# Ledger of designs, part 1: VHH binders against Dynein axonemal assembly factor 10 (dnaaf10)

No score or structure here was measured in a lab: all are predicted.

Target 1, 357 residues: Dynein axonemal assembly factor 10 (dnaaf10), of Dictyostelium discoideum (Social amoeba) (q54e33)
Amino acid sequence: MSALGESNNKQNGKEILHNYVTKKLTSQPYSCQWIPTSCSVVTVGKKTSGGISKGDIKIHQLEFDDTSGDPKLNLVYENEFTNPFRCLSFFKQANQLQQQDNRKFITGDFNGQISEWDSDICDIPIWGVKGAHQGSISAIDAYADNLVVCGGKDGTIKVYDTRIKPNSANDNNGNNSSPISTFEQTNKSNCWSICTNDNNIIAGFENGDLNIYNLKTNSIQSTTKLNGGICSIDSNDRSNILNQFLITTNKSFISIASFNNNNNNNIEFKDYDINKEPNQTIWSGIYSPWNKKDNENIFTIAQGDGSVSMYRDDCKLIDKVLVSDLPILSLDYSKDRKGLLCCISLKKQLSILISPC
Below, numbering starts at 1 at the first letter of every chain, in headers, positions and changes, except where a header shows other numbers; Kabat numbers aren't used for antibody chains.
ipSAE, averaged over its two directions, is called F for ESMFold2-Fast, E for ESMFold2 and O for OpenDDE. V2 adds 0.75 times the mean of E and O to 0.25 times the DockQ between the complexes of E and O.
[cut] stands for letters that were removed.
The coordinates of atoms that the task and the answers printed are left out; those that the model quotes come from them. Centres of patches stay.

## First folded at step 1 (VHH)

Design a1 (framework vhh_etentamig_d1)
Fold by ESMFold2-Fast, scan of step 1:
Structure a1 (fold): chain B 357 residues (1-357), chain A 121 residues (1-121)
Amino acid sequence: as target 1 above (357 residues)
Amino acid sequence: EVQLLESGGGLVQPGGSLRLSCAASGFTFSDYAMSWVRQAPGKGPEWVSGISGSGDSTYYADSVKGRFTISRDNSKNTLYLQMNSLRAEDTAVYYCAKDYEWGPEDYFDYRGQGTLVTVSS
């Protein structure tokens, strides 16, 4: 499987990013991630029937047909839930390529509920918070084994510890976990993007606000405004997310940013225009956990035109592939198999891509 | 009971303009994001544009950015789509759709019959 992906990475001596297999889904996925220590992908999203919108969780395993040898995505699990799901996060670790045994993931839904699931047994959530936000949870990120950070349409950011149970004697109603921290935006805007570790939160908003929070002091550290809504944030180093992070926007540009505590606590930005047409949404951007030699960073972006594009440091294009005629909303690198990416499109498709790296 | 009634479609020459309207009833209009979705003959639905309940945020598919403008009048429970610089590929039945949240998605609650837009010479 891995060997096949690696052998297909070059054609005619050139690096090639290509669509390996695509499957049409019965629901609209909004987020996709590889399940740690597996060749399986989880997707979460929305299924609407009779005017009622329900949540949908699917797990597909990348397999090879016994007769043809062709790759296929085999549905190994699906279930429906009361609330449609918007976002998904496995727990990020300081070392992304370390064999991760935590196969739990967190979902945020359109009704403001957070839920924790065991990917080996998805039928009932193992932890959750009802009414974490008023309205949808638009962004979620989880770190280590217990830290969950969510941002919502109500403009707030809330931090939870999954070890804290709602049955404490001091709970007002005993049914909800309280956040360990809450941050409010001065100009309330939908929080579209979050990147966290145990020290900091980087949050991006629809109005272009980019805020950095210090979890040790429980306070805001920096506020900057970008010329576009911030669709995604990812760091090239989860042990120190402020060293370098990638921002994608709904105005056809991305930024590679770094924060320093020297002098003015300023953020340094390098802005890159991705497309000639203004206002193309760059829905997601993620750093590769592979190819970290000589501090070389590789990242991949999901574009509104249906393309997935890979870049090296300083935004030098490696390759671009057209996956769908509708936007690509979410991307994830396999941490177990070098060269595998998954992505989902607004056309209800799950695709596996072979990366030249 | 959600009811959506689209109007304003018709035959137009390439480069022309049309304004679509959608009259909404049966729900608190200002509490919901609204979208325009189109479906060309023999094809699946394609999300075109979205607007937040307050009207403060608007979103567009890349194929229509700079040409189409979504707006709403919450006092009249009406959604609009101003379509400029129309192209043959814009030919489709246009539906207005109620969703719980803003965002490009093709799982919409369609209650209207749609309005046909034909761009042809």
Scores: ipSAE 0.007, ipTM 0.281, lowest interface PAE 9.0, mean pLDDT 82

Design a2 (framework vhh_etentamig_d1)
Fold by ESMFold2-Fast, scan of step 1:
Structure a2 (fold): chain B 357 residues (1-357), chain A 122 residues (1-122)
Amino acid sequence: as target 1 above (357 residues)
Amino acid sequence: EVQLLESGGGLVQPGGSLRLSCAASGFTFSDYAMSWVRQAPGKGPEWVSGISGSGDSTYYADSVKGRFTISRDNSKNTLYLQMNSLRAEDTAVYYCAKEGPLFEDYSYMDVRGQGTLVTVSS
């Protein structure tokens, strides 16, 4: 129980999962994540000024009013950049709770550029690749301290090592750092979701393709087609993302996938209908890093109806909260304080949620 | 069963106006955001505009901002798109979409209707 977990919204009565504070933003966020070793949230998105759409990065710190003790989101950093940002990733580790000292994050933008930022000095990117994809980068995932995997509207998946500097000192073609791997689909579909570690990439596509790639052999390992576009993928164990992973779709269902090691590495999918109404988008789903036993898997989903819902095990509902009258696009657990979640909505809102798990 | 029925399309001259309507049934209309999406001949779909369930928030693609107005009548379960200062490049089939994207990446599209054709030609 954190001090924040003791706060309850008396106006809405006692709830397990509740909206702690919401702030209206001056830009449209598309992704949000907690900054490691802090109570600060990064949001990235789009700001339109003077008829021109630009990228926007904001950092808000969760603070408390000295007089009232009420929670507030204090804007501590804001800047505009050339291209609108679509996606965001901090570097994930095999153990999310033990190693969170890397405060650098990667962005993918609508013009196909990737950039690396230090959250303590965001003014200038420290690494980047211009033209990493043709068109929008729709998915990005970063692992360890140097691996960046991105997927885009061009249907490709590209893998970069941030230690390899752009070879642009005398490059007349404008070519930045080359990817260490590129994977292409036969049917070019937008890559909406990526989950990676040192050994494998799991990529989800608009057409329902779910592909698993082996990074050591630089080849495709598995292809499966689901009955809906794959909006997000997350793993409960980044040391082996193939043990179990969560998939959310744009057709009112989620899938929990597991490798059956006793059956030639066959993937077994358990599908759960979240809503009776078909074709509802489940924009994001993530496992709680605070699950300490394999027999107690907690995950939370962000829904198109503006709700955030928390589940355990075989998709058993713990609680649900209505955060916005517009879709919730992105959701992240704090790895520094148990029970804190951040989320953003299409209503230009950043919300902090409290949960007991 | 969700049902969406678009109407109001037709042939108009450049600079003209059209009002599209979408009649919705099979769900609680006021609880869901609604969008207009268009598809021009030989091109992929393009998100045009979105509106919150309450109608308090509206969003527009840069290509139509200042010319198009999205609105809704929750008492009639009807979504509208008022299109002014129409251009040849606005020629497309227009689709009503439940909960569809409210930004430029329209790939995350929910339930769509059958569409209504808008042709802008001299």
Scores: ipSAE 0.012, ipTM 0.436, lowest interface PAE 8.2, mean pLDDT 82

Design a3 (framework vhh_etentamig_d1)
Fold by ESMFold2-Fast, scan of step 1:
Structure a3 (fold): chain B 357 residues (1-357), chain A 122 residues (1-122)
Amino acid sequence: as target 1 above (357 residues)
Amino acid sequence: EVQLLESGGGLVQPGGSLRLSCAASGFTFSDYAMSWVRQAPGKGPEWVSGISGSGDSTYYADSVKGRFTISRDNSKNTLYLQMNSLRAEDTAVYYCARDSYELWPGEAFDIRGQGTLVTVSS
């Protein structure tokens, strides 16, 4: 187990989830992720001053006071950019705990631009596509070292390969990179959530549509309509995205979807009500990369009431902590230190949580 | 010219109900998420509720969840707030606010109306 936080996540002999440190930010973050091979968190969002909104990137390092041992979040980088940022993704791998030197991340902004950043520099983007979407990019997911999938307010899903330079594609006047795949929705519902690997894309929409696409054939494989807008999608195994995935909604429930090979390859959905009051948003849900040897899956959700809740498979509550009096929008597990979670709230706060996994 | 006009406020007894309306003009209403924000006497503004541009997604502050319902009619460019089980603590000026692209309280508002007063008293 990690030495960091071990003494702080046990009380009266039981493992607990707790708020380790919270820092107020000078901007509104919309997404947060741990930087690989570090104890640092990147947040992206929006800074508004005098009616003008700009993009904001901050990097905080989790440090400890040498005298008290108390945790603190030290701001090690910040910069402002022209467009507010909506979403971010580091490149995911099939094995989430494999250490990698890839510290690059992708952002999607409110003006439809994708940008790739090196977290060790951050001053200028190393790759990008202007006008990737009409309007906001609401979801982004990056896989391996080169695949970028984005979804937006225009209802489209676009797939890019970062190895393809601008002007190498053939469907415009040579000024922008072309996507290697595009999937369109006739209803123009906002694509709020994406989970991808090199074979499949799972996309969730504001109107409740859940679509699965085959990236090799560039075709839709499955469409299901859930009774709520789909806020997040995460897979417990990115080597097979259809095996089991977690869906969170804006109607107070989550769904765990499982692919069953023994039953004509159909997908089974198990719905769990998180709150009896209707219309609570479950903004994000993610599987722990720190799996138990008993193959028990653990996941954590970010709730509109300001709490973070951790569950075992079949939605058995482990623990719940109140982090903010406003919604928690984004969560990420450290892949370098067991028991570390970061999250951000609508109250301009970045928090580090200690978990039993 | 972008304009937001609130109506429907008034005096109501504790436990009563009111429906607020906001008429929007000067922009493509369905392209914007909309919020209700309130300001009680002597306090700062508090975000209450929000709704996506399509109307498919709704969001509520914990203080009003289960009591208030936000809705919109994009064909009439109108935002609504149905307020039930009103409490003295709900006394405030209620403002209609336009969000840029998606619902976020605080920094997301780029325009707000003149407000409508709601007084909950016996």
Scores: ipSAE 0.018, ipTM 0.414, lowest interface PAE 7.1, mean pLDDT 82

Design a4 (framework vhh_etentamig_d1)
Fold by ESMFold2-Fast, scan of step 1:
Structure a4 (fold): chain B 357 residues (1-357), chain A 123 residues (1-123)
Amino acid sequence: as target 1 above (357 residues)
Amino acid sequence: EVQLLESGGGLVQPGGSLRLSCAASGFTFSDYAMSWVRQAPGKGPEWVSGISGSGGSTYYADSVKGRFTISRDNSKNTLYLQMNSLRAEDTAVYYCAKGEYEPFWSDTYFDYRGQGTLVTVSS
């Protein structure tokens, strides 16, 4: 089929959030993102065979079966690498809906290595840093075409420019580049979440610390402690990530935070309890790139109970779908097709969801 | 000081059952999610099951779903794993872990793991 078509996602005349197609994977994915200017999803994670754990990168294309017309996820690329991958980021832009010509992505692995990949040629990393962190890289965020921010188990945050020459003249592939900035947390905690742009980094930690760094002054701007580990951070505006940002936690609540410039840049937090068991992990939360034109922010969260839930800014539920009986760990909006989301679960599944918004 | 002590492992025949226990001390047990984790000989660790602090939500790996049941008794600060229909591939050291399971398998996510109890399924 030449068109993906519009699925019937209506129930009682209302458009609903629904599971369009789910595929079981041969590996455990930990992160998923749509490849810009495509209908393809990249997943990164871990493949264990014969007691040996390796890194796994898969690319699936959303297409239709030529006999039934049903949606399917066609595996178009897979490869194994030495270290299991923990996190993934394509380069974010200030305007997410502009056609992105950069189809490169960054991975962070369990051994503290960063790697840059071309999604069109995923055989060997085109840039990387070995030993970027001591232990796992737990969070990574890439911005524009060259800025990479990573946070790790060692409690540090490091900023790299992929254009900087490597430390060794004998390393022509960019390995061992020095960071342009390094930030340390006071009480060394795993950095689980990062959101960055040209001016600021927002970092969330397992112990509940939320730190904001100013890249112009190369210094910490703010430190706040939340009552739960900070699993994800996303901004409704990448041109100014401090205007409003979404925080998900491992204590059954989310927070919508903003800087009030009229009050000396104090952060205002609006906490919302998700109607779930105490201590439920809300693994990921992201703003829709599509609804900004209406001055209504819509976001979607990935939950430990296996559901994906979509909300408006005041945390009013739009719809919810149960995708798995195990947690949903990661999700991403398509920037090329309105209404498409991808997500992965701890049940080794990749799902494509149709969104009503 | 956080302490976790696993017990109940042993040798069992295929199709048999075992109940594992984990005695917890040094923290407010009901405030924390708990997990069971196993490591088979020569293999990496595998998360098996998780339970919320209240006990109202439970989660299982595909390999054990329908056969294993996680539970807790907050009045006794004890976590349990009931293992039914045991298979040779269930042979592993089973560990009790404080906190929600981490898919990336990080010690930081499990701020304390116990010493483990060996389960051997063999005929």
Scores: ipSAE 0.008, ipTM 0.256, lowest interface PAE 8.7, mean pLDDT 82

Design a5 (framework vhh_etentamig_d1)
Fold by ESMFold2-Fast, scan of step 1:
Structure a5 (fold): chain B 357 residues (1-357), chain A 120 residues (1-120)
Amino acid sequence: as target 1 above (357 residues)
Amino acid sequence: EVQLLESGGGLVQPGGSLRLSCAASGFTFSDYAMSWVRQAPGKGPEWVSGISGSGGSTYYADSVKGRFTISRDNSKNTLYLQMNSLRAEDTAVYYCATEDLYFGESYDYRGQGTLVTVSS
């Protein structure tokens, strides 16, 4: 860990966003996240061999070579499962840094199954719902220690509480619990993005629909249509997700949205174009958990051109790094080590980036 | 934008042959495994054949093994399916699909398809 601190200190003096180490993987990852209370990254995805597609979970630990001192990603866990995995979520907390103690994560797969895993084992899911969606689960978000929200290709959003289990001896068999809420769209579209807390769900769809749901009243509060498919949604404050949230789209723009009580409770949008020629998909965008200032909201985006870009309020560019010649699909900030990001690309690569956050 | 354009379908008698083509653009073709998927009237989609990005490995469904040959030309960004000894049960719309592209769901990101009808 001290060697990592020394390397980060040198880099911070000259450049603010760097590709620190990149590793080629044997499978295609679709999501990556840091495991709380560690320097390890979990990736979930798909491995195809002989025309058969399987799920793949890998855990890599950021280490240093004993001889050279160079950073390396050491594979510490790998296993294959029946269904390819599409999405991944650790449990978010009201304060993002509080999640350090919870090492459980939820996966959504291409066959509509949700599974909960303990990152210290991973061999057997500890909770699950078989057939949660018809077809692929495209988005998943988990909050506190028990709330799981998933969206699928079938155009529905389902809410589960992991504390609710059927009176059954079957730990990993299908439909362990019924959803506590189900929301449907009039115009059926793939739900690509979800951001949730215990009060609200914000859901983004391939057709550009942006829906806000109230979990206390079990009803829709708002629906808006953007001029692009909504790839990701993240909030700067998980206790109040409607106060400000970041939207990324497949039409070379992002939007920063805020809920305004003085304007009939309408959402206000500030749109920013990101290198529109040629058009690119902005696959993911996340707020920094290390933002220490009132009125400063640092966020980072994953771009279809293979770049990762970091911004502050009003979309002012801090720095940009080219990580791959293919799209970056997913990224995550470490909550244990300031200045560490992980990301994955369509070139079957896992990268660790250094930044000041 | 990813674009796939299939061609080469048509009406053919049992025992006949057809060659399908798929022109790909908007991504680095040689980096992705490609598949052919078909959907017969009133049935769900069925995976037919797959080929690795380099073309070094090929895979076939049991129903077409020994009759169909998948190939690719990475210099032309084109995927092919040579279909021999065609049977009535091969009647379907054939789709070119990218593997490991856009969230990794190849069936979500297929072309418009090309109709193959095997009938006397």
Scores: ipSAE 0.013, ipTM 0.309, lowest interface PAE 8.0, mean pLDDT 82

Design a6 (framework vhh_etentamig_d1)
Fold by ESMFold2-Fast, scan of step 1:
Structure a6 (fold): chain B 357 residues (1-357), chain A 124 residues (1-124)
Amino acid sequence: as target 1 above (357 residues)
Amino acid sequence: EVQLLESGGGLVQPGGSLRLSCAASGFTFSSYAMSWVRQAPGKGPEWVSGISGSGDSTYYADSVKGRFTISRDNSKNTLYLQMNSLRAEDTAVYYCAKDTGEYLWDSYGYFQHRGQGTLVTVSS
């Protein structure tokens, strides 16, 4: 900490979006998130050795070298598990900046299993469902300490309550906990993206379908088709996710969307081309939990060209940084330290970025 | 309109070598990361190698690391895969893919504009 004043990034432009520290990993991460009430990042993914692929969970703590004062990512935990992990979610709250005491996270794996982990003790899962999906779980989002929504290759969306324990007599069979809701896609397409709260689910699919579900009525509320696979969905307000949400696609554009009941229950879209060339994947996009006001929304996207770009409302570019020369797959804002972002790339890298906001 | 055309596959004996090529058109080739993905008969797709838009960084699956070399010629809009020390397990249809991530068998859905593929058979 005391060595922060000596960082090279302070010399080069302290208010610009920049790469603060990057570490090469021994595994391929597919998702990364900050652990609440910490300066630690969890990554989940795949570790392949001798032709065998296993799941990998790593926790790195952002520290400073006692001699140089340079930032470093110190590996404080790692473990291997049977199935490679695809996606990760901590529990989102209506107030994202309120001190979060829930340090548990949910993983979805390539074999259709969901698992709940305590980030303070990651040795065994504290809850799980085997065979939640047939094939990969491609999207997961968790809300309010107990609600888990997952989507997968089988085209279904399933809602679980982690307070409902599996029947221990059937541990070998898996899927002993029943979902409290299941939604099936009319056209079977991989569910790549989910954003949820206790009232609604917004789900995005590989074929470009964007569906909104009402959890109170247990029914579909809206369906729209976009001209690209929907890679990520995030809302600027978790207490009302339909007010405004960000969509990233695999066709070089993003959309800022809002649900309007006064306009025949239709979604209003503002589409923005991020790259003039078609078919660039924008893997992830997230709203900043900081500087929130009705007209002052800031979001950051992870791009297939290895860049991370930060925008203001109406897709006005604040800054862009090249983090890797391979795609950036996942991003997360620290909710404990303003201006800290973590991201991972296809180059087996974990990076910490400093943002001007 | 993005087009990818793979070539260079064929029959080769174990321990042999092959060089695959992918001719790209319809986009600014140097601006995009590229990958090679393979699919063995009766199996799902497996990501094997990736290269940055500039060509300065390369990444490999552990199953091919040290044996395969990915490269590109941005002046010719062409991606290459040099395959050495080939094994029976390398038998697959090889695909050129734009803007890809590392995926396990059923998750290659993020691969955009995958080409027609070129068959590589490693057999005595």
Scores: ipSAE 0.006, ipTM 0.361, lowest interface PAE 9.5, mean pLDDT 82

Design a7 (framework vhh_etentamig_d1)
Fold by ESMFold2-Fast, scan of step 1:
Structure a7 (fold): chain B 357 residues (1-357), chain A 125 residues (1-125)
Amino acid sequence: as target 1 above (357 residues)
Amino acid sequence: EVQLLESGGGLVQPGGSLRLSCAASGFTFSDYAMSWVRQAPGKGPEWVSGISGSGGSTYYADSVKGRFTISRDNSKNTLYLQMNSLRAEDTAVYYCAREPYDSFTGEWLPYFDYRGQGTLVTVSS
């Protein structure tokens, strides 16, 4: 399908990013990700019925109609849970294109609970922490097979190891898993974005603070302030110290940050204005996993105007597609099929996009 | 299609009052929490006030508490913002927005939700 999609994504010599299929959902999704080793997408969010808001998890499989051959999103799983979900992360690896067998994902909810799910059996969480944060968990990132980093409205960042099992003798709050590290943001600003690996955590805050933490020394490494709330952070290489990363903001710009080769604590930021309308939110930005071995940096952003835009080095536009008349909140590249992206919008829509690269 | 149309802005003197309206169409209005968001010249968007789908719960930014009142009429698919004791710092384009503030959790989401054309409020002598 990726080969067919690749051949169909170019017209008149132009690289074409296009909407392949869109489905309206019965709930408001806030995050979406492809399930490893599949053509399935998980979405998490909120379903309101009778004045009560509950958590919602849906899994859709990308299928093709037997008669027309047209793409369709088939709902293969849905369930409701007590707390609305805010964020979602599968476990990132240093090599995203190597065969991944870990189909578990982590959710953070609006009531401060972390939960780990097996995407093949979503009925009951396999691990969790109640009261991980006071208020919402706004950002979550998981790395390797056991590291979970979460940031919340309470201005804290907490690091968990899913291999540490609860000890019932010490459970006074309904869950006894303790974080292996806790960091507090000085101004108690909401932690909207996190990017982690075994060495570092990069955390972005609503007030524009960007903090880098060293996990080996359990201490803050650097603090910088950007001119906009930091909506997302992604790294083009998670195998080493996070040397280059993409930042999206709620003020119509993105920043590409890199460490100076002579000083790992000296970060250079290059800002790019994306829209002429100031103060548009750029919800999410992610690097393509498919172009790493060609030494080419390609990334895609999800915009508040309802569009998805793809760029190459120094923020040169490849193509842009309008997916919704409402903001696109989240997007993810398939690691199993080149050229497939999923995204969700505030219009309760899940879309699959075909990428030219 | 979802459409939000704001009205009621204008020039007003400090200490004066204005009432903003937002006409909504293209969705079931009563199912959605609604908010007012403003953008002052040269600044980023600031969430001002939010209201639950039923109208039973209201929320305000600290900068406007006690001065502004949010309300809705679900039978008319209309959102209102009553603005009293206006100050020069209230000068901004005011946008009607769908669900940028989650009224259930009391959290401001990091987005500028669906935006109409906006209505300009200028507070000056």
Scores: ipSAE 0.014, ipTM 0.345, lowest interface PAE 7.7, mean pLDDT 82

Design a8 (framework vhh_etentamig_d1)
Fold by ESMFold2-Fast, scan of step 1:
Structure a8 (fold): chain B 357 residues (1-357), chain A 119 residues (1-119)
Amino acid sequence: as target 1 above (357 residues)
Amino acid sequence: EVQLLESGGGLVQPGGSLRLSCAASGFTFSDYAMSWVRQAPGKGPEWVSGISGSGDSTYYADSVKGRFTISRDNSKNTLYLQMNSLRAEDTAVYYCAKDLEWYGEMDVRGQGTLVTVSS
């Protein structure tokens, strides 16, 4: 019997990326992540009823039917909140496979609020900031145990420390909390993607701007423009974000960016067309946390055609699976079970995939 | 008060074209992404296309990609959907939706315009 999360998944000698279980949801999810130290997935998004849109948080446990042994996604938590949610982030460590006991996550919503949640409780936010951004928060990345980086439609990037309490002691949602850093764009493009570590913030924008900020000097380090809106940014090594990162775009291509530290800090971009015609959005791309630095780099992308595709190194295809008739918006690797991925689609679906390696 | 008024639907033969319009009022139009959502007879709503507030980025369901074009005129507070190479399966009521993000939504904000593709 194959173990859950088995990465050496083969059928007829081929490495197979496998759609293991898919569940229809009662809400539209926009982001999904595995809860640390569990086989549970949290999704955040939007539920609309009678013309009123509300936020929705669901937690599903991956388990097996006691009669058939078939995999199933069991809804273990569900609640509605005032504002629709756009994005979520658990607190990331430099080593993604490092044992983490922090099961808190941050959400960014369509009304510019950030909120911190305990995934073991979820009923009421434990921290938050109203008016963190003017308009929607489109990108969020939580790092270490207390750092939150968020960007949105107002074109700013703001850094918050969850240890700093609101000025009003009676405001449970952090109404008057101030950011520790703010970075502004001259052209006010929507910030769609953020990737951060202790030293740098890499931000991608709707207009194709890719900006790198130095968090220690509180200043911009570099800016470049790609030929497409930047949907996601991920780094294989978050302790070494200046080495290599994966960028996905809304113009059917991805870029693998490598820092040249040979005295001029130039970034080398290698662009790979995923589909030439028709063009599609590559909504998300993530590196496998299970690859060692000296081994092949494996990454997976979420595509506008409803497919999830897995690649090695220089964009060599391992396998591709069709998960939905509509775009796949978000992907996450389990850090607890090798070979498990979760993804969500615009068709209100949550899917668990088995990685072949 | 957010108000969205769709127009431009009608009866058309397979292979034909139609252009839908949506007049928006009650909010700062250029600050919001907009979407087209359709509902076929007896089916649930399906997101069709989305456009960013600036108009610089457009998104399509794979069922319509290459055939439909979404655009906007922020000076006129108007959203458009140019529909080419229409198929019987495109028969639906088309709705304009206010979307606070570039993602398509199933939230219907307008009254809709009927498109019937039939021979």
Scores: ipSAE 0.012, ipTM 0.359, lowest interface PAE 8.8, mean pLDDT 81

